# Designs tried in a protein design chat: VH-VL binders against Isthmin-1 (ism1). Part 6

Target 1, 164 residues: Isthmin-1 (ism1), of Danio rerio (Zebrafish) (Brachydanio rerio) (q5ege1r286to449)
Amino acid sequence: LFGVDTDSCERWMNCKSEFLKKYMSKVATDLPSCPCFYPTEVAYSTADVHDANTKRNFRWKDASGPKEKLEIYKPTARYCIRSMLTLESTTLAAQHCCYDDSMKLITRGKGAGTPNLISTEFSADLHYKVDILPWIICKGDWSRYNHARPPNNGQKCAENPQDE

## First folded at step 20 (VH-VL)

Design f6 (from j4 with heavy chain D107E)
Fold by OpenDDE, fold request of step 24:
Structure f6 (fold): chain C 164 residues (1-164), chain A 125 residues (1-125), chain B 113 residues (1-113)
Amino acid sequence: as target 1 above (164 residues)
Amino acid sequence: EVQLQQSGPGLVKPSQTLSLTCAISGDSVSSYNAAWNWIRQSPSRGLEWLGKTYYRSKWYNDYAVSVKGRITINPDTSKNQFSLQLNSVTPEDTAVFYCARDTIYGEWKEYFDYWGQGTLVTVSS
Amino acid sequence: DIVMTQSPDSLAVSLGERATINCKSSQSVLYSSDDKNYLAWYQQKPGQPPNLLIYWASTRESGVPDRFSGSGSGTDFTLTISSLQAEDVAVYYCQQYYTTPYTFGPGTKVEIK
């Protein structure tokens, strides 16, 4: 299936698992779009935001805490948020959005949030294995990682940064 | 399974550099499932975390502010060990030093599950 | 920095009796993203390094006897030895690993009465 000389990152990116494809398809329809601006309410509690695309309300929580290790995994992000699971959720996934110092959505590049296939609400360990470990395996190559896990810009926010 | 073996001098003069080494067996210093720490213990300051080194996409170091200007933790992949250097020591740096592993498999586990045997380092003229 | 405190400083308990040690953090070590408490307990005997007993505030490390248990959340935590044994004589430390620098409590010395 995979080339003899392909590295682990390439194998991950080119995974032909039908289950994974189906799951990712569900994730794409299940998750809310990233807000264009950091919802400041999350700094104090959670933020309820209406998602126009799904016509549903989602709750967001801050994901900028020390355990997120943004300096490693999202080095240009100042803030990040993660959507919470709902009763209507059909997946275990969480939307992940990151923002710059001006609280503007990072839509591309190494600081851009990407959908978490496994929400930390369900399992931090599985989240690590499914969402974080591939980044490590790809040696922090955000370009390859983001290709496999495209950042969300469902609200058609301004491209940020402009030079990437 | 995992063992940490410390080595280094137990006596250092003031203003000199304290140097210790921690040899790892049963794990890799470059494992993305672990981080490698130095901790010291003294009657006056209790248990004090000094810093750690770990590899993910590259090598990272985190240091305690209390020693940040004087401390260096270096990995040695060829020998599967990591070292501690503490510059400009004073008698206040006298302590038992421990190397320790924190398990970051699962990303957020940062408690210390394996420790070295400890090394008493006395700073004295 | 998160400051850790413990009470009591020392505790003398008869063999077979319950020992209770309290630990407090100056700020919450409960992370909202995973609802886990980033707190560990260690046992240290003379001439030895600390030995991990409990992590996530209440999860017992493999090989640790059932008589050891951890409880609490947020800023208040407790280590309990349900039936003190002779080999349990040691100093016990709590430690937060919520954020760097990681910090330890001052320790509680447990002795046999």
Scores: ipSAE 0.781, ipTM 0.912, lowest interface PAE 0.8, mean pLDDT 94
Fold by ESMFold2, fold request of step 24:
Structure f6 (fold): chain C 164 residues (1-164), chain A 125 residues (1-125), chain B 113 residues (1-113)
Amino acid sequence: as target 1 above (164 residues)
Amino acid sequence: EVQLQQSGPGLVKPSQTLSLTCAISGDSVSSYNAAWNWIRQSPSRGLEWLGKTYYRSKWYNDYAVSVKGRITINPDTSKNQFSLQLNSVTPEDTAVFYCARDTIYGEWKEYFDYWGQGTLVTVSS
Amino acid sequence: DIVMTQSPDSLAVSLGERATINCKSSQSVLYSSDDKNYLAWYQQKPGQPPNLLIYWASTRESGVPDRFSGSGSGTDFTLTISSLQAEDVAVYYCQQYYTTPYTFGPGTKVEIK
């Protein structure tokens, strides 16, 4: 009982690296807020969306393709988007936003998007190691994962799902 | 180094079930960075991916539509292996069957880096 | 399903000369999210399983000689052997791994003239 190790998910959640703490702070200030509705233009090209909080324009690209494996990692999401890296980016991170079948932002629960600390645009390998493996070692426990990587709702979009 | 060792009978009668096993060394069947595949090769169809099993939050299976309904792929964590069962076989199922691992990077790199030695399975009456 | 085709069906090339193999997919295998083409190339010698040469259309697997190179994007891809060696006699397959079912080309047999 006393002095027993916590499980791997708890160890990940409780990691207090000074580098990670600083990186997370930069990510929180650098990334745009998720649009409340899926910008349908991303299905055919990229979309330019003004972010009121940062007073900047961001480009978004679709993140709904089969390589995303949404049926595993975001099981109630129908569409997702990811913010694009630019020359103005101060981190390798990307905002990640997921939407239900009605194209409304999922703000909580197992289908909610969560910020990628490493954009797939930069490296799919590092994205997998930094963003996906923690979800896996937490055995898909979205409540613990989302606690460490909160879904963005900086635009104060309507709660979705209402019951979850 | 990762090695895949296949076993199973090479002759199966029509309408029966083909059953093969792939033993893994140098990796774990429950590895978070891999998936475990069956692929067959015949003169008439060339190389054909049949399906895979893999562990992430739970066990998942993906099967090719050409064999969906007849195929089952199961992991065995205690023996560190995975199996293929293909029901209701016909002579057109005659092929060399391979087990294969896709790469250590999971869903974003699903090409096959390690292959078993191959097992010729002949379906004849 | 994404159908993969290859040309030619067979090549005969002199030692030290260039061999070129083409592969075409019925749908794009480029994913815009990471700007990667999900296309692999394999070499298969008689009695052996396929051996991975190239992934992401142009990235050589570890231990693959520099004479092997891949190029192309979207739906059209090429494997080039810049200077054919005796050990390169094999059948070469392209494969898409963008979406399930993963599909292979029919193969191109390479022989020494």
Scores: ipSAE 0.579, ipTM 0.843, lowest interface PAE 2.1, mean pLDDT 89
Fold by OpenDDE, look of step 23:
Structure f6 (fold): chain C 164 residues (1-164), chain A 125 residues (1-125), chain B 113 residues (1-113)
Amino acid sequence: as target 1 above (164 residues)
Amino acid sequence: EVQLQQSGPGLVKPSQTLSLTCAISGDSVSSYNAAWNWIRQSPSRGLEWLGKTYYRSKWYNDYAVSVKGRITINPDTSKNQFSLQLNSVTPEDTAVFYCARDTIYGEWKEYFDYWGQGTLVTVSS
Amino acid sequence: DIVMTQSPDSLAVSLGERATINCKSSQSVLYSSDDKNYLAWYQQKPGQPPNLLIYWASTRESGVPDRFSGSGSGTDFTLTISSLQAEDVAVYYCQQYYTTPYTFGPGTKVEIK
């Protein structure tokens, strides 16, 4: 599996860590689902949104600012949001959701948000290393990246876009 | 330690192209954690960021609107350097030009921690 | 573009006294996601490029003397030299790196009284 001809992305994708597996499982249960529409109030402050799946309220921040570099990492996204850590959080992860110009959730493709295993609230450096660097290693191959880090559509929002 | 060494002519005629080069040591022009900038300084305009080039799986360039259309910043991986080209210069482009590095390391540290020595470029007939 | 301003334009301070330089941004450079101020301070001496002193508004660059400190948040920032030394004579600039284009303040010249 890790032959000489295996690229770094494949090595990352095939990395088997029991810890990571367990952590990912926790992340899946710990994070809120992506809202189907961009909560516009995050443009001015933070937004509290009730998550039906976990039956908890989560606070979201806008993640569309220049520091997010959406033009690079989410080129088809207009808006993105990130869930905030709470006292009830069992992980250091943050949900990451991205939306198109119509403020509709992007559920697939290169513009789709994916869970951040490390919230920027905890460590920007670790976030970079754990969440961003793999994307870079995969040379921006969102398909391969998303295979390892599937976008969230826990609320069963309409597929968007349909052609990607 | 990172060092930036600038080179290029200090005199350019109006309408010609200003060309400068910045050689990098102690870091890579294609580093995922770095970006390479050009900044100029003049009494009239103060310190002005012109643009940068950086590698993130592919090369990106960001340019200031004030010079957009006239500016090109190119990396040279073979020589571990990057260059500035500014076309159609006028006397208003006279300034001390600096190359500078910023870093990301996951925190978008887009302040400039290392600078070249500066190059005075005078635009005059 | 974010416009940076500084005050005063020039400051004369006696050796050993406190020097205070103010910087203001036309919009907030506080990023809500990480609660960091994307503001840096530089010192520039004649014939030299600017030298980084402070980043994240209040973090000193390695090697910078303790007498230099940065404070502030949002749109208002301050660089303080607690006890001015002779080698501190320079022009000081603030810079925002919140968004491109990165912009600098016009500078404050610090001299010895």
Scores: ipSAE 0.305, ipTM 0.801, lowest interface PAE 1.9, mean pLDDT 93
Fold by OpenDDE, look of step 20:
Structure f6 (fold): chain C 164 residues (1-164), chain A 125 residues (1-125), chain B 113 residues (1-113)
Amino acid sequence: as target 1 above (164 residues)
Amino acid sequence: EVQLQQSGPGLVKPSQTLSLTCAISGDSVSSYNAAWNWIRQSPSRGLEWLGKTYYRSKWYNDYAVSVKGRITINPDTSKNQFSLQLNSVTPEDTAVFYCARDTIYGEWKEYFDYWGQGTLVTVSS
Amino acid sequence: DIVMTQSPDSLAVSLGERATINCKSSQSVLYSSDDKNYLAWYQQKPGQPPNLLIYWASTRESGVPDRFSGSGSGTDFTLTISSLQAEDVAVYYCQQYYTTPYTFGPGTKVEIK
């Protein structure tokens, strides 16, 4: 029934859509960089964080709740956050950052957050189709997924973990 | 349309293993968008979620602590069904057991939209 | 675990009258990331499994009559039957699916007065 999952994964990985490339480029410039440390304020409310790269303030929400299923999608992450859409946003994307038990940014590996091309604020359905489903189709191959959706380290945080 | 058909014995002796099967039609046990649950209902404990199995890159199982250590939920992709095994049963395990589907399509809709017909399982010597 | 409670335990309402059932969760089932309430309502008739009525606290399942409505947020929820019909005699349950284990309310029996 799912014998063609590999083919689907390859199709996703090898997608040469010009539109997608252009959109990804916009996403890279539109999204804030991940804070090096988990902004603890998000545990209670939204957190406003200044992004030095874009020179703009962004709001972040906690994305560590049970509905995020971190044990599945980010198995080494303890905390995750997502940026909120702004009026100045040129894309529908959201930055996604994940942190370890010490609240340090995970910059690589299976626990690293990756940009969401579609923010859940816009459409949970589209987010699932565009951001989550490819991961599932690729059977959780985080290496390939991260290659297509590189984790953000725009603030040049320390590499974490060291051995990946 | 999705249908869940339960089967298994309605009588189990104490200390034995309760075994039920839920056959799926109209969906796949391996669906990325579904999870397959067992729930029981008794006058004393009400509706109680026992656990679920689902496939997301690999098979996952979530079990309620109340039955953890005694419960196993296994998918059978060849037959498009999933089973419940509950070991070391006691009279307190007597209940109507339901299999049920929850869905994940865009959102974690972990409410139960389709149910089996239910199976009364009585634990008695 | 999130503990679900309901009130009243039983409710007798005249045909055509409003029935109101309350459900409370021991902690919030509102997820801040998506601002959705992970709360469902079921109707169960004798000899049948529960039938899904409402999800996301206020969204009716397909095929559910308009007289059924859900409201509330956070920890306090309400199921309302605007005009009770004879076929509405049943036990109604709320369920949180915010976190495992998923938990149900004890149920509210709705009868015709």
Scores: ipSAE 0.799, ipTM 0.916, lowest interface PAE 0.8, mean pLDDT 94

Design f6 (from j4 with heavy chain D107E)
Fold by ESMFold2, look of step 20:
Structure f6 (fold): chain C 164 residues (1-164), chain A 125 residues (1-125), chain B 113 residues (1-113)
Amino acid sequence: as target 1 above (164 residues)
Amino acid sequence: EVQLQQSGPGLVKPSQTLSLTCAISGDSVSSYNAAWNWIRQSPSRGLEWLGKTYYRSKWYNDYAVSVKGRITINPDTSKNQFSLQLNSVTPEDTAVFYCARDTIYGEWKEYFDYWGQGTLVTVSS
Amino acid sequence: DIVMTQSPDSLAVSLGERATINCKSSQSVLYSSDDKNYLAWYQQKPGQPPNLLIYWASTRESGVPDRFSGSGSGTDFTLTISSLQAEDVAVYYCQQYYTTPYTFGPGTKVEIK
């Protein structure tokens, strides 16, 4: 819940409630790492990918369609994917990964994917309130947003873009 | 509660600029939850979406390719309204023009829940 | 551009009887990642702007009578009026809102026989 005054980008992004800190820790630990390359199977169906760090299998689906509005939210990304919720999920979160024209993971900057604290599979309304409104309130300041929601690079993919 | 009130001239000469305004009550043109559209209707083409304006990190515009290069849609936050400018009109631009709202809360719901009353614009010498 | 077509162009239906209107898109309006059909239906009465009836192919807008229902998926969609009332005399339009430009069908005129 991020119910603060409308002038409060800094307060919203730096919320330090014990509950939110614990939830973010669970999200960072339990979500799969982003593949270093866009898994092309997702263009036609879902992709099953084993995640070595969690020793679990995850399904991924494409998140690149017109309704994702990448030109607004991830302006240098060409493709994105989201991890799907499973019966093993301990959070409502989804990993979100974005890729450039060459299908390489964007690891930093305005086009980098950031974890969804609430999966769109669970609730589009809660996802909007928890993941999108903070971005809007902060006027699309990706550097501040990414500080609060770090892009995943657990597989240590090559830095991309190499210039900031 | 939400009302869209259109204004503007109903007769425009060929090669001139068509100009319409839509005043909003019960909502804000700068709302994070709404986008503001122009749509026209003629017997030969039926209903045709022309474009929209909306605010996110900045003001964005989406325009239909058929009118791109001739169309401009501008918000006016001080008057709580938005405008349509269509340049270089021809008789084929004769239509009833509507302003319309779509809601973008939660999802990008780019269907139109509130409409203005319509303005017949005739392009003729 | 996604071209929307409708059939029939017009129909006359007896009061209290069922009216069926078909809409077809030239490309799928189903987004596989969220499993939603980005298809809406509008009613337009003479001298009035269009009025939203249905979105996501089958979800009724608030205040729309139960006699209006939508069905279909992908490229083929149907609007059904289960028991035609006098106030339902109008032109009905489908609209895709998946990708720009958002496009409408040519309309189906419904009249009382």
Scores: ipSAE 0.747, ipTM 0.875, lowest interface PAE 1.1, mean pLDDT 90
Fold by OpenDDE, fold request of step 24:
Structure f6 (fold): chain C 164 residues (1-164), chain A 125 residues (1-125), chain B 113 residues (1-113)
Amino acid sequence: as target 1 above (164 residues)
Amino acid sequence: EVQLQQSGPGLVKPSQTLSLTCAISGDSVSSYNAAWNWIRQSPSRGLEWLGKTYYRSKWYNDYAVSVKGRITINPDTSKNQFSLQLNSVTPEDTAVFYCARDTIYGEWKEYFDYWGQGTLVTVSS
Amino acid sequence: DIVMTQSPDSLAVSLGERATINCKSSQSVLYSSDDKNYLAWYQQKPGQPPNLLIYWASTRESGVPDRFSGSGSGTDFTLTISSLQAEDVAVYYCQQYYTTPYTFGPGTKVEIK
């Protein structure tokens, strides 16, 4: 959407699209909260987890595979998961959560997952453009990126890492 | 149209450094939608990926373990090219070397859609 | 590393006949997040670099004739030339790009019988 420069990052961060604002509002209510611990069953299949905030069950898939390039985009994360779309979903978004070596939710920092406005289930290509490309445009500045798209901690998990 | 043009010597002595360059046209070495690879081919080892360089907020390099410690792939943004250096070569390094592009657009399309013409490099005293 | 194998090593087929090449990966190259197979096929003629034919296991690269098709999923893949033409004489390679290091099959030489 934008060139890869500082100005482009600022433009992305300061986007005042009413549509986007409304969509993000819907995303905030539509997505499940991140589990405090990595659901290990996703390593073999999917995990079905009840979300207390939405009072709905969500399925989660592992997002730790080599194609995720965690070493680049989430350099302190060992595991990541994404919520799956449901029939009740009103958005195309997916929750994205990342965890450390101890399978504890990373709640802040460069390794923290952030909501994906476009689920890879809908379109990996669009996901890249909407969710990944802005990170690149911002030159990997996780602070700016996370400011625009705050990591989820709806379950009030312990802050991780502690010193940041 | 994307084109890759290779250059460099075809003969290298043992223990010396193999050096090749791949000039890019129709794309940018610093494109965040591309990655730039070196691959070699020999009868004994077949097609072997050696490594890649790519820009994603900063420069990254991935190298095959088989040549790690001896290999360096460097981009040159001023000339829109990238190079291969392979140190301490032995006759076992004799091969046809190819530069190639893979694309990281939307998805990790890390297959090679454009190739250089290839350069036979013979390691011999 | 993911090890790629191919069969047969060489194949002689009459003009107009079907050629079938098999490729196997030592582990699955199907990514669960997008349900795509990270497998490509290349054609290489003497003195030339490999030419991309198929990616995502079954998608033809632009300009590739319809007689070329890819199939399979997980660890087992097949390249099919429905009607072999004279210009199809070449060595064919499969390649996984699921994870680094990217690895190629040993190649299958296709000749005219």
Scores: ipSAE 0.651, ipTM 0.887, lowest interface PAE 1.0, mean pLDDT 94
Fold by ESMFold2, fold request of step 24:
Structure f6 (fold): chain C 164 residues (1-164), chain A 125 residues (1-125), chain B 113 residues (1-113)
Amino acid sequence: as target 1 above (164 residues)
Amino acid sequence: EVQLQQSGPGLVKPSQTLSLTCAISGDSVSSYNAAWNWIRQSPSRGLEWLGKTYYRSKWYNDYAVSVKGRITINPDTSKNQFSLQLNSVTPEDTAVFYCARDTIYGEWKEYFDYWGQGTLVTVSS
Amino acid sequence: DIVMTQSPDSLAVSLGERATINCKSSQSVLYSSDDKNYLAWYQQKPGQPPNLLIYWASTRESGVPDRFSGSGSGTDFTLTISSLQAEDVAVYYCQQYYTTPYTFGPGTKVEIK
């Protein structure tokens, strides 16, 4: 009997849940675009940044501390930020943006941020199941993982790293 | 239900390698939700975290700076255990050694919920 | 390294009385981004491994009696045993798990007076 155990990463990527498709569409509408430069005021508290596309202000918090494990999840990033949930949020998601040593948004590659479909502010456990486990089953293949997620560079920040 | 069972020699000569193993029951060394640690305890130093191994995109290790360069922690998925090797030991390495589990489900909860029984390792001629 | 200190190094408390143990860290173990204090407390009896009591500074582990409570934030933390029982004779350790290396306090021995 012929049977092939397919790559579990491919199985996850090919899951076409209607709930997930609808949720990702709402996330794309609800979340701000990443700032093109790391807003340094987050190092001291939070930062309020206007998002031109949604016409809303969003608060951002630093996501660069030791518990973020950037050396594992975003190995070329030096700084990251995450958008905060508010009572005005229409999803449980958080925007996630990562920056290089020069504080410029990383727009591609293994250090690029991707939205959290479930904010850690809402539930660290659910975030793990929805955002982290798929990355683990894909063995950290950022290209396939990021393709399945809403984009974060709506401001069209300069390509970084710029060389291919 | 999780149990950690240690094994290994209790005497090691100076300059040699200390080797211990920790067998896991009720969980898997390959679990995405757990990390596997070694901690030692002596009267002069108290409790000292040495390092851990865990899986994400690959197997990773975190080691305490005090032992970095001398320590290796390896999983053994076929036997469901993990090991400690500490090179070039001196009498100052004499301690009770513990293996311990932490959980990396959700937050990185790097406190230790299950411990092995402890192994006194004496470094002397 | 974050250095953890504890006081007192030992204390003797009458049965049913309050025992208070202090722990200080050389750097804050509060992660501002999630507002959690990455601090744990352990109990260790002779010949046994440590036993987890408290995590996130104030959350009791499952099965830990209500007489144990943790408090504090940032760099200053307290473990309180509200009514000491005979089985509480042990050494108590705090531990930070904010950043590597994860470090323990030197311990506080609690005895019955």
Scores: ipSAE 0.731, ipTM 0.877, lowest interface PAE 1.2, mean pLDDT 89
Fold by ESMFold2, look of step 23:
Structure f6 (fold): chain C 164 residues (1-164), chain A 125 residues (1-125), chain B 113 residues (1-113)
Amino acid sequence: as target 1 above (164 residues)
Amino acid sequence: EVQLQQSGPGLVKPSQTLSLTCAISGDSVSSYNAAWNWIRQSPSRGLEWLGKTYYRSKWYNDYAVSVKGRITINPDTSKNQFSLQLNSVTPEDTAVFYCARDTIYGEWKEYFDYWGQGTLVTVSS
Amino acid sequence: DIVMTQSPDSLAVSLGERATINCKSSQSVLYSSDDKNYLAWYQQKPGQPPNLLIYWASTRESGVPDRFSGSGSGTDFTLTISSLQAEDVAVYYCQQYYTTPYTFGPGTKVEIK
């Protein structure tokens, strides 16, 4: 098995393929910025939230249920959301945002959401291979993972956690 | 095809520790794509999930609250197996014990696709 | 904990006729964010471990005959055997896998009469 070793993690971290660079740039421009506070409507239905930076409305779904396994993947997060794909989507990606107990966006650290380069709506298997396996291969090193997949804070929300 | 083969004693005295082992063929206990479970079945309690072990960033264990504090599930990568230890058993722990696999490589599909043959463990005397 | 109940406890059905088994969960096993019902059905014959039949409430496992079907959503689910065969004599269990602890129904014994 090619499982858990530091060589595989470094190969992933050092990947500079032209395709990936172009895709990451497109994702950064096409996805909405994370709301600074958890939109509580998503607890009951999807929410349509205006994104000031792109001047577009995006639909969001809750991503906080037990099948999200936040205790493993985002251990300081209480709530998360994902943006939904639409006919207007130009990438397969989804924005992923996570929030603390006070419903404030986590902007850094192990609980911060990071963009899904492949939305689970498109393919759960590809999402696993592209977004989850690198985290596993890197043994859950959130600092290295977040360096390669920066948490979104395009709305310049207050830093959270403030000093950690 | 994945196969699970159980081993361990079928008789355990009250207050002692029940120990069972599940050997895996056709898959790896350390696979990123699978989780390894123990389930028991008795006439009084029916089918009861006890817990699981799996790898993500490290080894994780999930245990049912009903047995938490008495149960330990450990992987053994060198022998490609995983074990169950249940401490301080009473006659109410008498059951057929099964090991079982679920898959977690994409969705967390926590239904059980492969089962061991079952081991009747009687707690008496 | 999500409590699973089944009805009836036992069911006698003539060969070739329809058998219907109901399962109810104490809370919803539908995850609204992916619209999936985290419910499975198993068949268990004497001296054997359970055998997976249905997952996601209605998706048939590979190799399971078409006469087995699952339906329902949220808290109410049904397993149907459209034309009972001799080899279908078994106990049938539902199981939720939405949240830990994963819990099973008490079982429904299906017999030929």
Scores: ipSAE 0.777, ipTM 0.893, lowest interface PAE 1.0, mean pLDDT 90

